# VH-VL binders against Uncharacterized protein AF_1119, part 13

Target 1, 118 residues: Uncharacterized protein AF_1119, of Archaeoglobus fulgidus (o29146)
Amino acid sequence: VYFSMKGNIDVIEDAISVSPASFSIDIAKGAHYVKEVKVKNSGGEAEIYFEDIVEGPDKSAIDVSFHTESGESISSSNKLRLPAGTADSPSETVIHVHIDVDDDAPTGSYAIYIHAKQ
Short names: E, the ipSAE of ESMFold2; O, the ipSAE of OpenDDE; V2, 0.75 times the mean of E and O plus 0.25 times the DockQ between their complexes.

## First folded at step 14 (VH-VL; framework fv_indenebart)

Design r3 (from p5 with light chain Q59Y; at its last look DockQ between E and O 0.53; V2 from the best seeds 0.00; counts 0 for: pae E 2.4 > 2)
Fold by OpenDDE, look of step 14:
Structure r3 (fold): chain C 118 residues (1-118), chain A 123 residues (1-123), chain B 115 residues (1-115)
Amino acid sequence: as target 1 above (118 residues)
Amino acid sequence: EVQLLESGGGLVQPGGSLRLSCAASGFTFNSYAMSWVRQAPGKGLEWVSSIRDSGGKTYYADSVKGRFTISRDNSKNTLYLQMNSLRAEDTAVYYCAKVGYHYSGSRWGMDVWGQGTTVTVSS
Amino acid sequence: QAVLTQPASLSASPGASASLTCTLRSGINVGDYRIYWYQQKPGSPPQYLLRYKSDSDKYQGSGVPSRFSGSKDASANAGILLISGLQSEDEADYYCMIWHSSAWVFGGGTKLTVL
């Protein structure tokens, strides 16, 4: 479980984990970053989406979105289906986290926390 | 070919409501952010609102905050703009526009525009 | 006070070069921003031309002639749209745009007349 200064990272269930659940980025103004994240499921089939918490000089200057490897957006209205798995053999699903930085974003280190919701 | 077709424009009285639609085709709609931009008669372009590809994040111009709501139905490849508490100064041609890059937010601009739909707010 | 300022009108002869300016308000550095340019002809929607942040960060719209190019004048804190070999069909309104303070901001537009 990850926590930020802005609040708690909710875990939908112990069977689902996100790795990595956070990023630290020294941003460049106007940059676009793509981070690969793995979602493991040690339980039954599930549908999830993601929420992010951004910490840094100006969180509004950072826009985070979540996508499948095929490019489909993941949201509360378009959830990601996770295959069932077990503790000994968890299912693994890869997603892409896209991070957009404003042209005039204050420079510095930003932290992005990701948690899954059901 | 990427195409955007706006509809729903018309004549309304001040204080009235109107919902615009934008039908998208020729691209993977759910991978692109979308925007509404308006142009009053004989005036310049004014950004109204934008929505991310997932629909989870929205942005609004100060002039329409609290009155307009942008939304999308990715299953229908349609963008919407619910306009409430309309004012005379909302009179304009309303364009829907596609953001330029996959998986990007509104920050990447608009590369394709519809033909627009006219909204007239008058007593 | 306007974030982006464009001259209301500009005239140039066919074959000449036209430089359209988009001046950013003092306090915001043009070097930080992608400047987007749009062309609009009467009775038509705007058409994306190009975006320019730097020589290494620029994007030309599909089908947009190479005679349209973007640049910046740091001393003037302005984005520049250069139209070389001006043609009669280039007569139109031209708008610049940036993302600023969580909003898209357009310039007032420049009416380009080809004499």
Scores: ipSAE 0.695, ipTM 0.887, lowest interface PAE 0.7, mean pLDDT 93
Fold by ESMFold2, look of step 14:
Structure r3 (fold): chain C 118 residues (1-118), chain A 123 residues (1-123), chain B 115 residues (1-115)
Amino acid sequence: as target 1 above (118 residues)
Amino acid sequence: EVQLLESGGGLVQPGGSLRLSCAASGFTFNSYAMSWVRQAPGKGLEWVSSIRDSGGKTYYADSVKGRFTISRDNSKNTLYLQMNSLRAEDTAVYYCAKVGYHYSGSRWGMDVWGQGTTVTVSS
Amino acid sequence: QAVLTQPASLSASPGASASLTCTLRSGINVGDYRIYWYQQKPGSPPQYLLRYKSDSDKYQGSGVPSRFSGSKDASANAGILLISGLQSEDEADYYCMIWHSSAWVFGGGTKLTVL
């Protein structure tokens, strides 16, 4: 059994962008999904982290976490450092967005909103 | 080697308070969710509380909600359990446990356990 | 009714196999759940053995012998821990665990005696 989930990553800093900025997945209860996202920085060195908001029949049934490519957790107390770049040559940093669905998650549509913050 | 060392147990009267600590070493503490699990004398295991790697989300068994508070200090590699309004039914060995998945979902099972610290609530 | 039910005790001979069951209550389906198994010897903390959801979603704990394996019996709505080639050191309490309703839930435990 699957249910649909859509993610949207919003970045408010003009020099920082992500690819992809949105994604859709069909995922089973109790599944673990990993989405690779590239963070591009065309400005000076920055430190960021991510927060999520889940909408759906049971927002507590979805866990979202953010990790570097090497597996280090990204949080407000352990931020991701973005090297400086330029508009013509932005720096790129890979992150992994981990999505876990509770084994007993109610069937329905879920949405995940992800915000990059400084 | 991953090591978890609980402390802060003891004898306390009903209505009293205790704060348990768990010192962690041998792994990147801030990358893993942590749990407290208890075992009453001669009884089975009962999950008490869990906290994700950042400390931003916490979960509690119904039997302890409103009385117990889980927290962590990632700069000190330490997990805490503040236990208030203690009851005789809280008498148990309390285990600190590390979630097994490296990237810290609180919904993954525990893989390493401490030796436990004993809490006795009796008048 | 309890979310997870385990037999209180089970006996088996050295060299034989033991099949430990973890039955989910009616209304929830074993097929949805990742089932964790723990071993506890007297005077010691629990030790992680393995988890099982399906043949493509399982994990053996570090250092846990391959003679320990997980499976499910869908008709009984149960997770199964199979221990083959029983050794005296396998005498222990065994607990199953699932994540259910935003909580970890343990079974009551099975005391395995190796005679």
Scores: ipSAE 0.457, ipTM 0.826, lowest interface PAE 2.4, mean pLDDT 89
ESMFold2 (binder alone), look of step 14: mean pLDDT 92; pTM 0.941

Design r4 (from q1 with heavy chain V99I; at its last look DockQ between E and O 0.56; V2 from the best seeds 0.00; counts 0 for: pae E 2.3 > 2)
Fold by ESMFold2, look of step 14:
Structure r4 (fold): chain C 118 residues (1-118), chain A 123 residues (1-123), chain B 115 residues (1-115)
Amino acid sequence: as target 1 above (118 residues)
Amino acid sequence: EVQLLESGGGLVQPGGSLRLSCAASGFKFNSYAMSWVRQAPGKGLEWVSSIRDSGGKTYYADSVKGRFTISRDNSKNTLYLQMNSLRAEDTAVYYCAKIGYHYSGSRWGMDVWGQGTTVTVSS
Amino acid sequence: QAVLTQPASLSASPGASASLTCTLRSGINVGDYRIYWYQQKPGSPPQYLLRYKSDSDKQQGSGVPSRFSGSKDASANAGILLISGLQSEDEADYYCMIWHSSAWVFGGGTKLTVL
């Protein structure tokens, strides 16, 4: 397993941030990557889910899924509950982003963007 | 114990429709991708369709695209296959199957299969 | 040309070994793929046996005896299911499967006869 990575932050409604919200991989065919992503909430209790955008030689060769630290799936039908926080003491929630690369994926760099949704 | 129980098979005329169900138990259904695989009488296995744990992404064999729709209801632990515009070559036993890896999407192979439900398309 | 080719039948004696092949078509390389293997007995659903990509990337199915193992023959562009110490209960159809071109693809299956 190898990749190169760059990070950015995605802010939702000024109170919720996700870090990193993107990363790139130089693929290993058939690899499985797990990325730790932190979600901070400086506002009231919220429920969110995630969607991905993939860029690269073949977008369809990458499968991304989102899970709680305990392994529960996060989706629009099973949202992640974020505890309330404040600007001085935001709540933090860790999620795991699973990235599966097809066995026949074209070689090259792929960038994966994570968008939090309510 | 993981259990998958298909139902909804039967006899249908060409051009007709049928909806298959797969009741799941013994595992956390909403954490796993699911698949449908069929087997025509005396023939080999043919993958039909797969769906992500969330239901947000679906995949279809070319032979069924535009005619079949896979879906799931995670609150009922149930997988569905809506089959429209049925043809004689759709005659088969239809199996539902669980993807064998908890933290992955639908790209990992199937580890547990149901008993199957029979669909017969004939005039 | 089919993506995966398996011989239609194979026979071997009890106690011997059987080597079931799953040949990938030209233009794709067996070294890239996880090869999944399934057993199906008459009147029953398929059962997962194992998957194999390499000695460091493989998995035995739950309750599957260690006499079932996976490997590859790179020169033949083929996945191999080896069944050693054949028993009468091993008589079944065997299918290989890969994820290729955004689809699960099965081989045509091999009927193994133990006689």
Scores: ipSAE 0.457, ipTM 0.811, lowest interface PAE 2.3, mean pLDDT 87
Fold by OpenDDE, look of step 14:
Structure r4 (fold): chain C 118 residues (1-118), chain A 123 residues (1-123), chain B 115 residues (1-115)
Amino acid sequence: as target 1 above (118 residues)
Amino acid sequence: EVQLLESGGGLVQPGGSLRLSCAASGFKFNSYAMSWVRQAPGKGLEWVSSIRDSGGKTYYADSVKGRFTISRDNSKNTLYLQMNSLRAEDTAVYYCAKIGYHYSGSRWGMDVWGQGTTVTVSS
Amino acid sequence: QAVLTQPASLSASPGASASLTCTLRSGINVGDYRIYWYQQKPGSPPQYLLRYKSDSDKQQGSGVPSRFSGSKDASANAGILLISGLQSEDEADYYCMIWHSSAWVFGGGTKLTVL
């Protein structure tokens, strides 16, 4: 379980984990970052989406989105299907976290926390 | 070929409501942020609203906040603009626009535009 | 008070170069922003031309002639659209745009007349 100044990061199931669940970035104005994240499922088949918490000088200047490797967006209305797995053999799904920085974003270190929801 | 086709424009009275649609084709709709931009008769371009590819994040011009709602149905490749409490100053051609960079709301600008649909607010 | 200011009109001769200016309001540094440019001809929707932040961060719209280029004048705090070898078909309205304070902001547009 991850925590931030903005609140708790909810975990939908103990069987589902996101790794890494957070990033620390020294942003450049107008930059775009892509981070690979692995989602493990040690339980039954599930459908999930992601929420983010951004901490930093100006969280509104950071736009986070979630996508499959093929570029499909992941959201509450378009959830990611996770294959079933077991504790000994969890399924693993890779997603891409896209981080878009505004041109006039205040410089500094930003923290991005990610959690999965059903 | 990338295409955007707006519809839903028409004549409405002040205080009325209208819902615009934009049908997208020729590209992976759910990977691109979209925008509505309007142009009053004989005037310049005014951004109205934008929505991210996932639909989870929306942006609005101050002039329409609280009155307009942007949304999208990625399964239908359609962008929407629900316009409530319409005013005379909302009279314009409304353009649907695709933001050019994958997964970004601000990087490549609006690289494809529809032909627009006309909204006229008059008593 | 406007975030972006463009001259209302500009005239130039065929074959000449036209420089269209997009001046940012005091307090916001043009160097930080990608400046997007659009061309609009009568009765048509706008067409994306290019974006320019720096020489290392610029992008040309698909099918847009190379005679259209972007630059900046830091001293004037302005983005510049340069149209070289001006042609009669370049007569149009030109708009600049930036992403500022979580909003797309357009300039007022410049009417370019080719004499």
Scores: ipSAE 0.694, ipTM 0.886, lowest interface PAE 0.7, mean pLDDT 92
ESMFold2 (binder alone), look of step 14: mean pLDDT 92; pTM 0.942

Design r5 (from q1 with heavy chain S106N; at its last look DockQ between E and O 0.63; V2 from the best seeds 0.00; counts 0 for: pae E 2.3 > 2)
Fold by ESMFold2, look of step 14:
Structure r5 (fold): chain C 118 residues (1-118), chain A 123 residues (1-123), chain B 115 residues (1-115)
Amino acid sequence: as target 1 above (118 residues)
Amino acid sequence: EVQLLESGGGLVQPGGSLRLSCAASGFKFNSYAMSWVRQAPGKGLEWVSSIRDSGGKTYYADSVKGRFTISRDNSKNTLYLQMNSLRAEDTAVYYCAKVGYHYSGNRWGMDVWGQGTTVTVSS
Amino acid sequence: QAVLTQPASLSASPGASASLTCTLRSGINVGDYRIYWYQQKPGSPPQYLLRYKSDSDKQQGSGVPSRFSGSKDASANAGILLISGLQSEDEADYYCMIWHSSAWVFGGGTKLTVL
């Protein structure tokens, strides 16, 4: 395996959680990986987006993007709407985390930190 | 049918500014990264700039960094290139191009190109 | 040294095959790269032909005939665009492209003449 990657997703809002909160991936140079993540909301309706931080031998060699299940981009200018839920019956919204690795990425260990924000 | 239509080219003096537009249709514009590629008269292709599907990350060739700004308006299905401090060597046909892989970033090559718009920088 | 080098011109007879090379500079390995190929005729925009990294990681462009194919020559550190059964309409400029050092890089292009 050329790469080992670990992703962690942090959420600021108390009523919002993610599943899984972390992941590990064996990825090759030039690979494209998609990770399905469930976002649960036990509070009122919210709008969120995501930011990533990459650590590793070459931080610029990894590109991370966030999309709805239907493929629409999620950003601070196109936020993800989370329906209201309750503690016993949280709403669930699926997102896709896309990870692209440069063809010339140096071999090594990479970590991806994902922060959900409002 | 995927269509890309560039506009905004013209004649401009050195040091001047110009804004190019690319109207997109026939695909979900906000799901794809976009690029500008230029071709000087009688020369080969040169990549200029790329922008993520969300607009959150941008990339520039060294030759244009600090002078050109790529942007997009996903509500209008339009890609832009603001060109400032233009030089004679910026004279080219400028092509708008769609990245060929949806649900992905700008690490994948272009599959559909517009007809181009001509920029001439001359005094 | 240019990242990608293509011969300026190539000629071949109708019905024959043309093998267009895209050589990577020393210090980088063709095996790592997904190589994109474009065709351009005078007065027209480039057209996407195909991409090739390996036989399990390749794509033919929409409507591109199967007589266009990609491969690699590892000993020459080069990507290859093979055009078999050459037709007069294949006369065009051909460009290779890779993603390298956070930038798209084109080769200088090859003018293919069918005569």
Scores: ipSAE 0.460, ipTM 0.829, lowest interface PAE 2.3, mean pLDDT 88
Fold by OpenDDE, look of step 14:
Structure r5 (fold): chain C 118 residues (1-118), chain A 123 residues (1-123), chain B 115 residues (1-115)
Amino acid sequence: as target 1 above (118 residues)
Amino acid sequence: EVQLLESGGGLVQPGGSLRLSCAASGFKFNSYAMSWVRQAPGKGLEWVSSIRDSGGKTYYADSVKGRFTISRDNSKNTLYLQMNSLRAEDTAVYYCAKVGYHYSGNRWGMDVWGQGTTVTVSS
Amino acid sequence: QAVLTQPASLSASPGASASLTCTLRSGINVGDYRIYWYQQKPGSPPQYLLRYKSDSDKQQGSGVPSRFSGSKDASANAGILLISGLQSEDEADYYCMIWHSSAWVFGGGTKLTVL
């Protein structure tokens, strides 16, 4: 379970994990960052989407989105299908977390927390 | 070829409602943020609203907050603008616009525009 | 008071250069912002021309002639759209735009007349 100043990160299922579940970025105004995140599934086939919590000088100046490697947007209406896996052999799916920084974003260090939902 | 086609414009009375649609084609719709921009007769461009590719994050101009709702159906490659409590000053050509780069909402501007649909609010 | 201010009109002769300015309100540093430029001809929707933040962060719209270029004047706190070798078809309204305070903001537009 991950925690932030904004609240707890919900755990949808013990079988599904996101790595890394959080990271910090020293932003540049107007910058765009891409982070690779791996989603492991040790259970049955599942469909998930992601939510983010941003902490920093101005979280509204940071846009976070989630995409498949092929560029497909992941959302509650377009969920990511995770293959089934086992504890000894979990399935692994790579996603791209895109971070878009507004031109007038206050500079500083921002923390982004990611959690999966079903 | 990227194409955007607005529809749903018309004549409505003050206080009325109207729903605009924008049919998108020629690009991976669900990877791009979209926007509505309007232009009153003989006036300049005014941004109305934007929505991210995933549909989870929306932005509104102060002039339409609480009255307009932007949404999208990525399975239909369609952008919507629900307009309630319409006022005379909402009279304009409403343009649908595509953000210039995928995976970004606020950096790349609007690189493709539709032909627009006309909304007239009058008694 | 407006975030972006553009002169209402500008006239120039064919073959000349036209510089269209987009002045940012004081307290907002033009150096921080990508400035987007659009061209609109009568009866047509706006057309994306280019965006400019810096020489290393700029983009030309597809099919937009190279005689259209973006720059900034830090001393004036303004973005600049330069149209070199002005042609009659360049007669149009030109709008600048930035993302500011969680909103897209357009300038009032400049009507460019080619004499």
Scores: ipSAE 0.708, ipTM 0.888, lowest interface PAE 0.7, mean pLDDT 93
ESMFold2 (binder alone), look of step 14: mean pLDDT 92; pTM 0.946

Design r6 (from p5 with heavy chain K57R, light chain W104Y; at its last look DockQ between E and O 0.69; V2 from the best seeds 0.00; counts 0 for: pae E 2.2 > 2)
Fold by ESMFold2, look of step 14:
Structure r6 (fold): chain C 118 residues (1-118), chain A 123 residues (1-123), chain B 115 residues (1-115)
Amino acid sequence: as target 1 above (118 residues)
Amino acid sequence: EVQLLESGGGLVQPGGSLRLSCAASGFTFNSYAMSWVRQAPGKGLEWVSSIRDSGGRTYYADSVKGRFTISRDNSKNTLYLQMNSLRAEDTAVYYCAKVGYHYSGSRWGMDVWGQGTTVTVSS
Amino acid sequence: QAVLTQPASLSASPGASASLTCTLRSGINVGDYRIYWYQQKPGSPPQYLLRYKSDSDKQQGSGVPSRFSGSKDASANAGILLISGLQSEDEADYYCMIWHSSAYVFGGGTKLTVL
């Protein structure tokens, strides 16, 4: 399988950034990818969750989910708590982004964008 | 030991509603997708619906779309199936099943099944 | 044409082998799919046996004897469940399953008789 990553940063406020915020995949049918993503917070304690946007030949063939390092799902009903940080010493939190590809996914290039939300 | 226990089946008239529940234990419920699969008397297995670990994405068989709603409460380790506008062809044993891949969506097959709950839609 | 086709019945003697087929319809390729296999005895829920995509991408179900194995016949566009050393307890219905077009799809099932 071939996997590439683009170093886009999604900033939902001046204080919170997510890196990387996008992935490009030359798809392997039925594959499961796990990507490590870092969330930095230079402000007060916050709660966030994530949404995805998929571009490619068939958006519905890709399922994206977000998990803490310990494996708990992150959603609008189970948000990720970010510790407070400062501009000089931002807090860092690692999450895992799981990307499931259907067995019958059309071949081609897919781009997956993640967006942090409060 | 992973265990799944369905409840809420019964006798219902056509056009009626039922809500099925599945109590889960012995695994980290919020890390796995879940499915409902049914089996009409004397017939084979028919997948009904699946829901991913967070509850944010759901899938339905064409035969139940618009009538059935799958949901989950991860704080109670419970899977639900709300069944509305019931028809005679919905008569079946309904099984709760766990998807077999940790930290993933709904497409990795079912590895543990409950004992089932029977739904009968009266003639 | 059904997505998955299984023969309705199969019989074999104790100690022999049974080869159960799961044929995918024209237009889809068995090589792309993980093929899941389930056993069901009368009055009981299905039990997961194994899945097979390739020799490097397969899984035996918990507690499932090694005499159950999966493979594929690419020329027949089929998944294969092999049961060797047949025992009377292997008498059951066997279903194959795939994830196809955002849905789980079961085959019609094969009733295996051991006598």
Scores: ipSAE 0.482, ipTM 0.829, lowest interface PAE 2.2, mean pLDDT 88
Fold by OpenDDE, look of step 14:
Structure r6 (fold): chain C 118 residues (1-118), chain A 123 residues (1-123), chain B 115 residues (1-115)
Amino acid sequence: as target 1 above (118 residues)
Amino acid sequence: EVQLLESGGGLVQPGGSLRLSCAASGFTFNSYAMSWVRQAPGKGLEWVSSIRDSGGRTYYADSVKGRFTISRDNSKNTLYLQMNSLRAEDTAVYYCAKVGYHYSGSRWGMDVWGQGTTVTVSS
Amino acid sequence: QAVLTQPASLSASPGASASLTCTLRSGINVGDYRIYWYQQKPGSPPQYLLRYKSDSDKQQGSGVPSRFSGSKDASANAGILLISGLQSEDEADYYCMIWHSSAYVFGGGTKLTVL
């Protein structure tokens, strides 16, 4: 939500969206999971990275990382470049979310939330 | 062939500082977590620190927390270990090690080790 | 207090089998963990041998002979490195390792003598 200088509330939809933005995993101890995530851009060319929030019995037992299809890690210091798109024709970029689970991780359902940041 | 080459070891006085480097080649450096492991003379292996592929997550042994800092420059395929407030018990051969699972964190252990660089802390 | 305990030394004859144990501290279930094994010869860095969690989750290091194998003894809460057909070049220190509590933990190492 952005506010105009005139005091009007302009709801500006984020041009960048992540799909899925979240997912749940019933983990196995010591497992490694890979989830494919699509990033859509309906605006100008952009550089982004990702932040994750983990919810579950033990957040520290889960390690989430983001990679391009070619295997390059994505971070604040190594951002992903998104092609420009439009509302009618958004660009789509695929990334891989890798999830490592500790060998002694408490079993149960974990939720992972992903946010794109510029 | 995967190769790791440590450098920066030397003799320092207690309280001094030293920065180790590890030059990596033969693999996609920015896709693997890296670790430092040390071995005191005549002793066993002791894990020191690990860092994720992106550099966003770091882990430290309790014995070095607050004194050592692990970092990496993926553009240079180099791993670093900044060691401050060095103590006699930090005397060891320091090995650079590659985590043995692609796109994974430190949980998957090391599969390749460098030849090591010697750090001696003595007055 | 140590998470992993290894015998300080072990001796075996050439051609025999050697079983190296890595005992986990009570309260830590060996069945949960991948146990990594490393070989270190004098004047050399450690070399990765293998990792073993289960028969369906194991890996042999590159170039590591098949006579090296991993297993577990649940009753002893221990990981096992088995070296069959022992050769003189197998004389070395052997370390086990796990990831535990956001840290790598090594055993104290076992010196294997082939005589």
Scores: ipSAE 0.744, ipTM 0.892, lowest interface PAE 0.6, mean pLDDT 94
ESMFold2 (binder alone), look of step 14: mean pLDDT 93; pTM 0.950

